VH-VL binders against q9umr5. Designs and how they scored, part 42

Target 1, 268 residues: q9umr5
Amino acid sequence: SYKPVIVVHGLFDSSYSFRHLLEYINETHPGTVVTVLDLFDGRESLRPLWEQVQGFREAVVPIMAKAPQGVHLICYSQGGLVCRALLSVMDDHNVDSFISLSSPQMGQYGDTDYLKWLFPTSMRSNLYRICYSPWGQEFSICNYWHDPHHDDLYLNASSFLALINGERDHPNATVWRKNFLRVGHLVLIGGPDDGVITPWQSSFFGFYDANETVLEMEEQLVYLRDSFGLKTLLARGAIVRCPMAGISHTAWHSNRTLYETCIEPWLS

## First folded at step 19 (VH-VL)

Design kg3
Fold by OpenDDE, fold request of step 20:
Structure kg3 (fold): chain C 268 residues (1-268), chain A 122 residues (1-122), chain B 112 residues (1-112)
Amino acid sequence: as target 1 above (268 residues)
Amino acid sequence: QVQLVQSGAEVKKPGSSVKVSCKASGGTFSSYAISWVRQAPGQGLEYLGYIIPIFGAANYNEKFKGRVTITADKSTSTAYMELSSLRSEDTAVYYCARVDFDEYASYGMDVWGQGTMVTVSS
Amino acid sequence: DVVMTQSPLSLPVTLGQPASISCRSSQSLVWRDGNTYLNWFQQRPGQSPRRLIYKVSDRDSGVPDRFSGSGSGTDFTLKISRVEAEDVGVYYCMQGTHWPRTFGQGTKLEIK
């Protein structure tokens, strides 16, 4: 039998968004038990990410316990960060494939249509004033806002991303790294036409430098320092990068070609 | 120059709900958070929660156990505070206050509304 | 929750004399960015609160220089160098570092 699949949704999202993905999985892997976690839907997805991590942890623990051979995680957008943190804090997870589906793994610093919708009268360059404050850090979107022009503020104020990245020292960094390294495969999915994740390379742990030049994963300090295990995972062949063009952010879970190419191979 | 103008006094029965408005003028509503604070007669100040309008989301003091709902209408630069399941102990003056996300990172409530008296009595 | 403790709760002062209010927090108010988000508010009789001091010692515009804030970590002080009649009211400290935000009990300043 196929290993169970657990799906975690993104910002302002719900389980309904994954109806096509469920169909694809059912068709190609009949009998697979797929659980789309119905937690922190809609506006509740703006809750602090650590709160979400705790909630999702409570939901996945029973599923994992019933699947001693392991499970697969498909985590979309903001959900990808939640899942990464989940795997960092769980010392006994049994995740075979962690599929990060268009997630801002290295953070978000975009002025895209999506952000304009959320911040219609605000500029990207000024969002740090809100996000890097005690007030802003109570919201998920600020927990992974990564302003390359205010790196010190990011490193100090970020309640979530800087910690799970090991960019800010904390007592659990070593343990979290060890836990995360329990994953069988890290499948990174994203693409240049996403339109939301900014830069889109963030889905592959790429990100802006101080000049807004996009650097690749291997150029990032978190990789070079192996702060949470990226270098180790890459070395053992556990990282899979699956870029795809022509897919908008809201279509990653509903594209058959993407599923067959980037997701299906890791559900066996 | 920024001003916060609140709605008028309310008299409510126990178990009912009240919704107080706070209209901002003279500034950029999207650059603020709006906090709500109440003060029972002869008592101190109590923080209820706040909203960041550009996020369309609020954060609440858990002490109120979900009875408080804070919303905002960006088109009218108005924030709202609704308190449900009213009790006599909810009798207080309710204030809205601005938190400005300025370059100085002050983050304090520098502009206050005039207050709205809410009386809960049978 | 962070408990803010003010002292004294009642402060009778002679006109022209200095006044001092203490505020102690149950834990450090230093946030990750190194700032300390401690505020002082003045509430005159029948009026809304007014912010006087933010980040421990910074004065709001229009606040007389006879008001000053100081302190660090968990201990803070508001001082009035020369009390005037218009200073009558209740003063509150508030922490903006931790959630939920919390106020001190208030200190009632009166003229003797």
Scores: ipSAE 0.907, ipTM 0.951, lowest interface PAE 0.5, mean pLDDT 95
Fold by OpenDDE, look of step 19:
Structure kg3 (fold): chain C 268 residues (1-268), chain A 122 residues (1-122), chain B 112 residues (1-112)
Amino acid sequence: as target 1 above (268 residues)
Amino acid sequence: QVQLVQSGAEVKKPGSSVKVSCKASGGTFSSYAISWVRQAPGQGLEYLGYIIPIFGAANYNEKFKGRVTITADKSTSTAYMELSSLRSEDTAVYYCARVDFDEYASYGMDVWGQGTMVTVSS
Amino acid sequence: DVVMTQSPLSLPVTLGQPASISCRSSQSLVWRDGNTYLNWFQQRPGQSPRRLIYKVSDRDSGVPDRFSGSGSGTDFTLKISRVEAEDVGVYYCMQGTHWPRTFGQGTKLEIK
């Protein structure tokens, strides 16, 4: 039998968006119990990410308890960050495959058509004033805003991303790293035609330096310091990178080719 | 300078709803948040919630989360506060105020509306 | 919720004399960025509140220099060096560090 699959949606999303994914899983892995969590849907996805982590934790705990053989996580967009945090705070999770589906794992510094209404070009350079404040940090989108030109503010003000990355010291860093390392495989999915995740390499733990040059995962301090276990995971062959071109952000969970190439192999 | 102009006084019956508007002029509506604060007669100030118009997202004081809805229309630079299931205890002057995300990180509330009196009586 | 406690609640003052208002928070108001988001507001009779001080000690534009704010952590003070007739009203401290935002009870300044 196949291990249960838990799906976590993204920003302004709901379980309905994953109807095609469910179909694909059912066709290729019949009998798989798939649970798409309908929590923090729509505008509620703007709630602070730690609040979301707590809510989703309450939902996944009973599922994991009923699946001693383990479960798979498919986490889309913002959901990928929620899931990474879940795996960090849970000392007893049994996740085999953590599939990060086009998630801004190293944060967002976006300026795309999809997000222009939220982050217009004229505001992107100044969004740090909003996001790195007590006011902005009450919203999920600011919890992983990563301004490469204001690293000091990011490190100090970020209530979420900087913590789960171990970029800011905190008393749980060692334990969170230990917990995250319980994952069997980390499957990173994304691509250059995403149009939302900015830079798109963030889905692979790449990100901008101070000159907005994109550096790879292996060049990131979080990797070099192994602050939350990326270096360790890579060393033991637990990281899978699956880039794919020609896929827009809203199509990652509905593309059959992507599913067969990047998702299905890890649903065992 | 930025000015906030609120809608006029309201008289409502218990159980009804009221919607107060706050129009901003003289600045960039998308560069700040709008807070809502109320003051019962002869009492202090109470924070209801705020909206960041550029996000279209609001945060509420849990005391009012079930009854307060804060929205914004960027095209008209207007914020709204709707309070439902009105009670006599909701009788108060309701203020909107700007939270400015300026270079000094002051974070408001540096500009206030003139206030809207809402009276709830049977 | 963070409780803001002002003292005194009533403050009669002679014209030209100094005034001092205390505000205490139930927990530290220092945010992660190192700033302390403590504000002072003035509300004259029949008017909307007006911000005088932000971040403990910074004055808003147009606020006379006879107003000054000080303090750190959980203890804050608003001082008026020479009280004028126009200073009559209620003064509020407010914390902007923690959610939800909370105000002190207010201090009513009156002329003797």
Scores: ipSAE 0.905, ipTM 0.950, lowest interface PAE 0.5, mean pLDDT 94
Fold by ESMFold2, fold request of step 20:
Structure kg3 (fold): chain C 268 residues (1-268), chain A 122 residues (1-122), chain B 112 residues (1-112)
Amino acid sequence: as target 1 above (268 residues)
Amino acid sequence: QVQLVQSGAEVKKPGSSVKVSCKASGGTFSSYAISWVRQAPGQGLEYLGYIIPIFGAANYNEKFKGRVTITADKSTSTAYMELSSLRSEDTAVYYCARVDFDEYASYGMDVWGQGTMVTVSS
Amino acid sequence: DVVMTQSPLSLPVTLGQPASISCRSSQSLVWRDGNTYLNWFQQRPGQSPRRLIYKVSDRDSGVPDRFSGSGSGTDFTLKISRVEAEDVGVYYCMQGTHWPRTFGQGTKLEIK
């Protein structure tokens, strides 16, 4: 009856974090096959994102093959970037709903909570020196670090985000856009009280300009040029924006109201 | 100004492990990377891997992956390299070296420790 | 792995004369930002390596003007315009563009 659901976790995460989400799905959609992928757990989530994409691709292929009517993806935090790349590189995906759960889709420009006690001075203004180097691009955080004050370095150095956003030319851009556009719905979830994703509007394809003013999705060059299909999806009515206040970064997959409002309607 | 001081020489048996420390003074320890390089007697330089302390994450040359572990303790500004399942060909001087992420995009190993001789003998 | 090949491996020179060391890489060292991350190191007898040159041609601080680097793509050269007694040692090129980072075999500079 219900399409299988594949769950992709975020940075420093594991499959246990999704136990409440699994409960909600079981209650509202009994009989749904839900697979929480247990790849790149914990510190392995720092591996280059393209390595993670390849590993998750291999895991989802048999699940999609068994479900010719389609599957749903629920992808949390960094996992939402892995999933967006999957949709671009897989010419044979059958994803109906791609549910992006507080994911830094336009990048990240903010200090991490877990290092604040070590660095009273902000690391965000200087992290570009590490991230936009051959050394930094070998770690996942730097694959989507987006310093609005060093956009030239970002565009030239990014091995991942600038490519999947179509911000830097590459030979696969046209086919990646075509593949991404085969998704049925793009469900964007996030909110102002997240506390980690910075700006939180990155979860809705918003981001800072050079003055740290947030430009919304429709003001972004990647949308205006339709670089990877956002404008086309919006015109089809395939983009659902579901912001919710009052939810911290670690609570998105354990809030019933969020599930019922933003996730449940898309798990046909 | 930045200085890297390594732990002293070690003599080990085959099959055991060794842990070499590299204490940094000067600069901001989390703002750069620490590389590990070795040199067998009379031989050239061989790259083992590195750590970026701000991420708490290391990258390993696949040749040594599974035998080498690189860690950092930010509170003491010290990096560590542990090599397990030692063999006689692991006899070498082990160096730590800083990779600075400066405005010149230099990314070379600009500061080196004094080296730690590890001898593997039966 | 990117293979770095140095020549010569042994370089006897007369004091006060120039010296030249070649380094070739098995693939381009130009990274996507346009920079070429080719470094030169000097290792004096009994000492740790010391960086001389980064990004092909930029001298590190405290490195004498007699050292210069050049090259592009896959072919690089370290030149010493006038060899001094303190220059005795082994010279290594290293690429920092590709993972893993790799070194050339070393060139032993000796006074004749």
Scores: ipSAE 0.802, ipTM 0.905, lowest interface PAE 0.9, mean pLDDT 91

Design kg3
Fold by OpenDDE, fold request of step 20:
Structure kg3 (fold): chain C 268 residues (1-268), chain A 122 residues (1-122), chain B 112 residues (1-112)
Amino acid sequence: as target 1 above (268 residues)
Amino acid sequence: QVQLVQSGAEVKKPGSSVKVSCKASGGTFSSYAISWVRQAPGQGLEYLGYIIPIFGAANYNEKFKGRVTITADKSTSTAYMELSSLRSEDTAVYYCARVDFDEYASYGMDVWGQGTMVTVSS
Amino acid sequence: DVVMTQSPLSLPVTLGQPASISCRSSQSLVWRDGNTYLNWFQQRPGQSPRRLIYKVSDRDSGVPDRFSGSGSGTDFTLKISRVEAEDVGVYYCMQGTHWPRTFGQGTKLEIK
């Protein structure tokens, strides 16, 4: 039988968004038990990410316990960060494939139409004033806001991303790295036409430098220092990169070609 | 200069709900957070929660979670605080206050509304 | 929750004399960015609170220089160099570092 699949949604999302994905999985992997976690839906997805991590942890623990052979995680957008953190804090997870579906793994610094909708009168360049504050860090979007022009504020104020990345020292860094490295495969999915994740390379642990030049994963300090295990994972062939063009952010979970190419191979 | 103008006094029965408004003028509403604080007669100040309008989300003091709902209408630069299941202990002056995310990172409530008296009585 | 403790709770002062209010927090108010988000508010009789001091010692615009804030970590002080009649009211300290935000009990300043 196929390993159970756990799905974690993204910002302003719900389980309903994954109806196509469920269909694809059922068609190609009949009998697969797929659980789309219905937590922190809609506006509740703005809750602090650590709160979400705790909630999702409580939901996945019993699922994992019933699947001694392992489970697969499909985590979409913001959910990918939640899942990465989840795998970092769980010392006994049994995740075979962690599929990060268009997730801002290295953070977000976008000024896209999506963000304009959310922040119609705000500039990307000034969001740091809100996000890197005690007030802003109570919201998920600020937990992974990564302003390359305010690195000091990011490193100090980020309640989530800087920690799970090991960019800020904390007492759990070593343990979290160890836990995360329990994953069988890290499947990174994203693409240039996403339109939301900014830069889109963030889905592959690429990100801006101080000049807003996009650097690849291998150029990132978190990789070079192996702060949370990326270098180790890559070395043992556990990282899969699956870029795909022509897919908008809201279509990653509903595109059949993407599913067959980037997701299906890892659901065995 | 930013001003916050709140709605008028309310008299409510126990178990009912009250919704207080706070209209901002003289500034950019989307650049603020709006906090809500109450003060029972002769007592100190108690923080209820706040909203960041551009996020469309609020953060609540757990003491009031489930009973307090803070919302904002960006088009009218108005924040709202609704308190349900009212009790006599909820009798207080309710204040809205601005948190400006300025370059100085003050993050304090530098502008206050005039207050709204809410009386809960049978 | 962070407990803010003010002392004294009642402060009778002679006009022209100095006044001092203490505020202690149950834990450090230093946030990750290195700032300490401690505020002082003044509430005159029948009025809304007014922020006097933010980040321990920064004075708001329009606040007389008679008012000064100091302190660090968990111990903070508001001082009034020369109390005036208009200073009558209740003063509150407030921490903005931890959630939920919390206030001191208030110190009632009166003229002797």
Scores: ipSAE 0.909, ipTM 0.951, lowest interface PAE 0.5, mean pLDDT 95
Fold by ESMFold2, fold request of step 20:
Structure kg3 (fold): chain C 268 residues (1-268), chain A 122 residues (1-122), chain B 112 residues (1-112)
Amino acid sequence: as target 1 above (268 residues)
Amino acid sequence: QVQLVQSGAEVKKPGSSVKVSCKASGGTFSSYAISWVRQAPGQGLEYLGYIIPIFGAANYNEKFKGRVTITADKSTSTAYMELSSLRSEDTAVYYCARVDFDEYASYGMDVWGQGTMVTVSS
Amino acid sequence: DVVMTQSPLSLPVTLGQPASISCRSSQSLVWRDGNTYLNWFQQRPGQSPRRLIYKVSDRDSGVPDRFSGSGSGTDFTLKISRVEAEDVGVYYCMQGTHWPRTFGQGTKLEIK
């Protein structure tokens, strides 16, 4: 039988957004138990990410306990950061495939049409003033805002991303790395036409340097230092990169070709 | 110089709602947070919550049990605080105050509105 | 919630003499960037509060230099080196480091 699948949604999202993904799974993997977690919907997705991690942890513990052979995670957008934090903080997780569906894994520095509601062009260069403050860190967007021109402020102020990336010293870094490395596979999905994740290569652990030149995962200090296990996972053959062009941010979970190519093979 | 001008005094019956406005002039409204603080007659200051207008997102003190709603209209540079299910103990002066995100990391309520008296009586 | 405790709550002083108000927090107010977000406010009778001090010791513009702030961690002090008649009012400390933001109870300063 197929391992249960747990789905974690993104910013301003709800469980209904995943109805097509559920159809695809039911067609290709009949009998699979799929749970779409309906926590922190809509504006509640702006709650601090550590608060969201705690809530999602409470929801996944009983599901994992009932499936001793393992589970799969499909985690979309902001939800991919929630899931990565879950894998670090849970000593007893049994996740086989962690499927990261267009998630800002190295952060966000966006000047995009989909986020112009939140990130107007003139505010992009000034958002660090809000985000790297106690007030800004009380909202999820700022928990993964990553301004490449204010790296010192990012490293000092980040309550979430710099910690789960191992970019800032903290007492749990060794334990979190050990826990994360228990995953069977890390499946990275994203593409150049996403339109929201900026740079889109953040979904593959790429990010800007100070000149806004994208450095890929293998060029990042967090990879080179293996701060939370990326180098170890890649060497083990456990990282799957599945880029796909032509998909907008809101369409990743409703595209059949994407599902068949990038998701289906990992739902054993 | 930024100024905050609040709507006028209101008298309300228990169980009703009140909506207080706070119009900002000067500065860039999207670069602020707006806090709401109240003061019952002869009493101290009590923090209600705040909004960051560019996120359209607010935080509320849970003491008010979901009775407070804080919103902002960027086009008019105006923040609003609505308190529902009014009780007599909600009688207070309600202040809005700016939180600026400046280079000095001051992050304080440096500019205050004049206050709005809300009286709740049967 | 972080509890902010002021002492004294009532402070009669003689004109020209110093005054000192203490504020203690139930948790450290040092935020991860190294700054301590402790503010002091003055409220004169019938007026809106006015910020005097931010980040423990930084005086706002237009605040007389007879006002000074000090402290660290959980213990903070506002001092007035020479009390003047216009200093009558209630003084509040407030922490901005933790959610929710919280005020001290207030210290009523009166001329004796």
Scores: ipSAE 0.809, ipTM 0.910, lowest interface PAE 0.9, mean pLDDT 91
Fold by ESMFold2, fold request of step 20:
Structure kg3 (fold): chain C 268 residues (1-268), chain A 122 residues (1-122), chain B 112 residues (1-112)
Amino acid sequence: as target 1 above (268 residues)
Amino acid sequence: QVQLVQSGAEVKKPGSSVKVSCKASGGTFSSYAISWVRQAPGQGLEYLGYIIPIFGAANYNEKFKGRVTITADKSTSTAYMELSSLRSEDTAVYYCARVDFDEYASYGMDVWGQGTMVTVSS
Amino acid sequence: DVVMTQSPLSLPVTLGQPASISCRSSQSLVWRDGNTYLNWFQQRPGQSPRRLIYKVSDRDSGVPDRFSGSGSGTDFTLKISRVEAEDVGVYYCMQGTHWPRTFGQGTKLEIK
């Protein structure tokens, strides 16, 4: 028998988006209980991420309780940040594989050309004015907006990402790190043709420096200082990096080769 | 330079709905937020909610959730507030106000519309 | 919701004399960036509200220097050093730090 799988969706998403992923799991792991959480769908995915974390926590507790052998998380896009926060705030989670499917783990500094429907072209350089305000932080997009040109504002104003990354001091940092480190594997999935996550290396804990040069995970201060356990996990052999080219943001959960290569091996 | 012009006064029956418009001129409509505030006759100010047009997303005061809908049309630089299931207690002047996101972090309702009187009577 | 309590609610004042309005919040208004988002508004008879002060003490453009704001944490004050006839109206404090945004009850300033 296989560990239950919990699926957490992204921004403007619904459970129908995962129909192909569910088919793949059923074919390769028959009998697996898969729950796609039907919370914060559509525009509700813009609610503050801590509100979403609380709601998803309430939903996962009974699933985890019924599966003492453990569960797996597959968390897509914005959902990967919700899941990482869950792993930090839950003292007693039993997650084996945390599968982060093209998630902006170090934040988002979106290319306006690729996001013109959501963020008009001139807004990327000025969105920090909205996002690093009390008004902006009441929306999920701003909770992980990471403007590399306004690091002081990000560090002071972020209600979510700067905290779960351990970039701003807070009283729960030690406990959150301990909780996160209980995960069995951290599976990082993403690729250069995603088109939405910017930089796409955010899915692998890479991010821009002040010159918009991408620094890899091992070059990030949060890794070097091991602020929430990335260095410890990597040394333990618990981080799996599975990049794949040729996949757009909306296609990660509907590509069989991606599933077989990057997801299937971790659904024990 | 920024001006907010609201739709005209309305008289409504209990149980009906009203939709008030707020058209912005000057500035960049998608770069700020629009708040909605009401004032019953002889009473103070009451915050209803706001929208950030670039996100297409609104926040509602829980007191009015389920009855208030706030939307924006970026192409016409116009915000809307709809109030349903009207009661006599909803008789008030309804204001829209801009929240600017400037370098001074002022974040206030610095520009107000002229107000729209909504009267609910049977 | 953060409760904003103003005193006095009615403030009769003699022309040329100072006026002072108190506003107290039920929670600290200091946001995580270190700023305190406490605003003061003036509503003259028959007009829309007008912002006077933002961030406790910063005057909006075009606001006379006889208006000043002060305070910290949960206790705030608006002062008018010398009241003029045009200052008649209702004054509101508002907090912008917490959701939902909330107003004080208003202070009606009248000339004696």
Scores: ipSAE 0.811, ipTM 0.911, lowest interface PAE 0.9, mean pLDDT 91

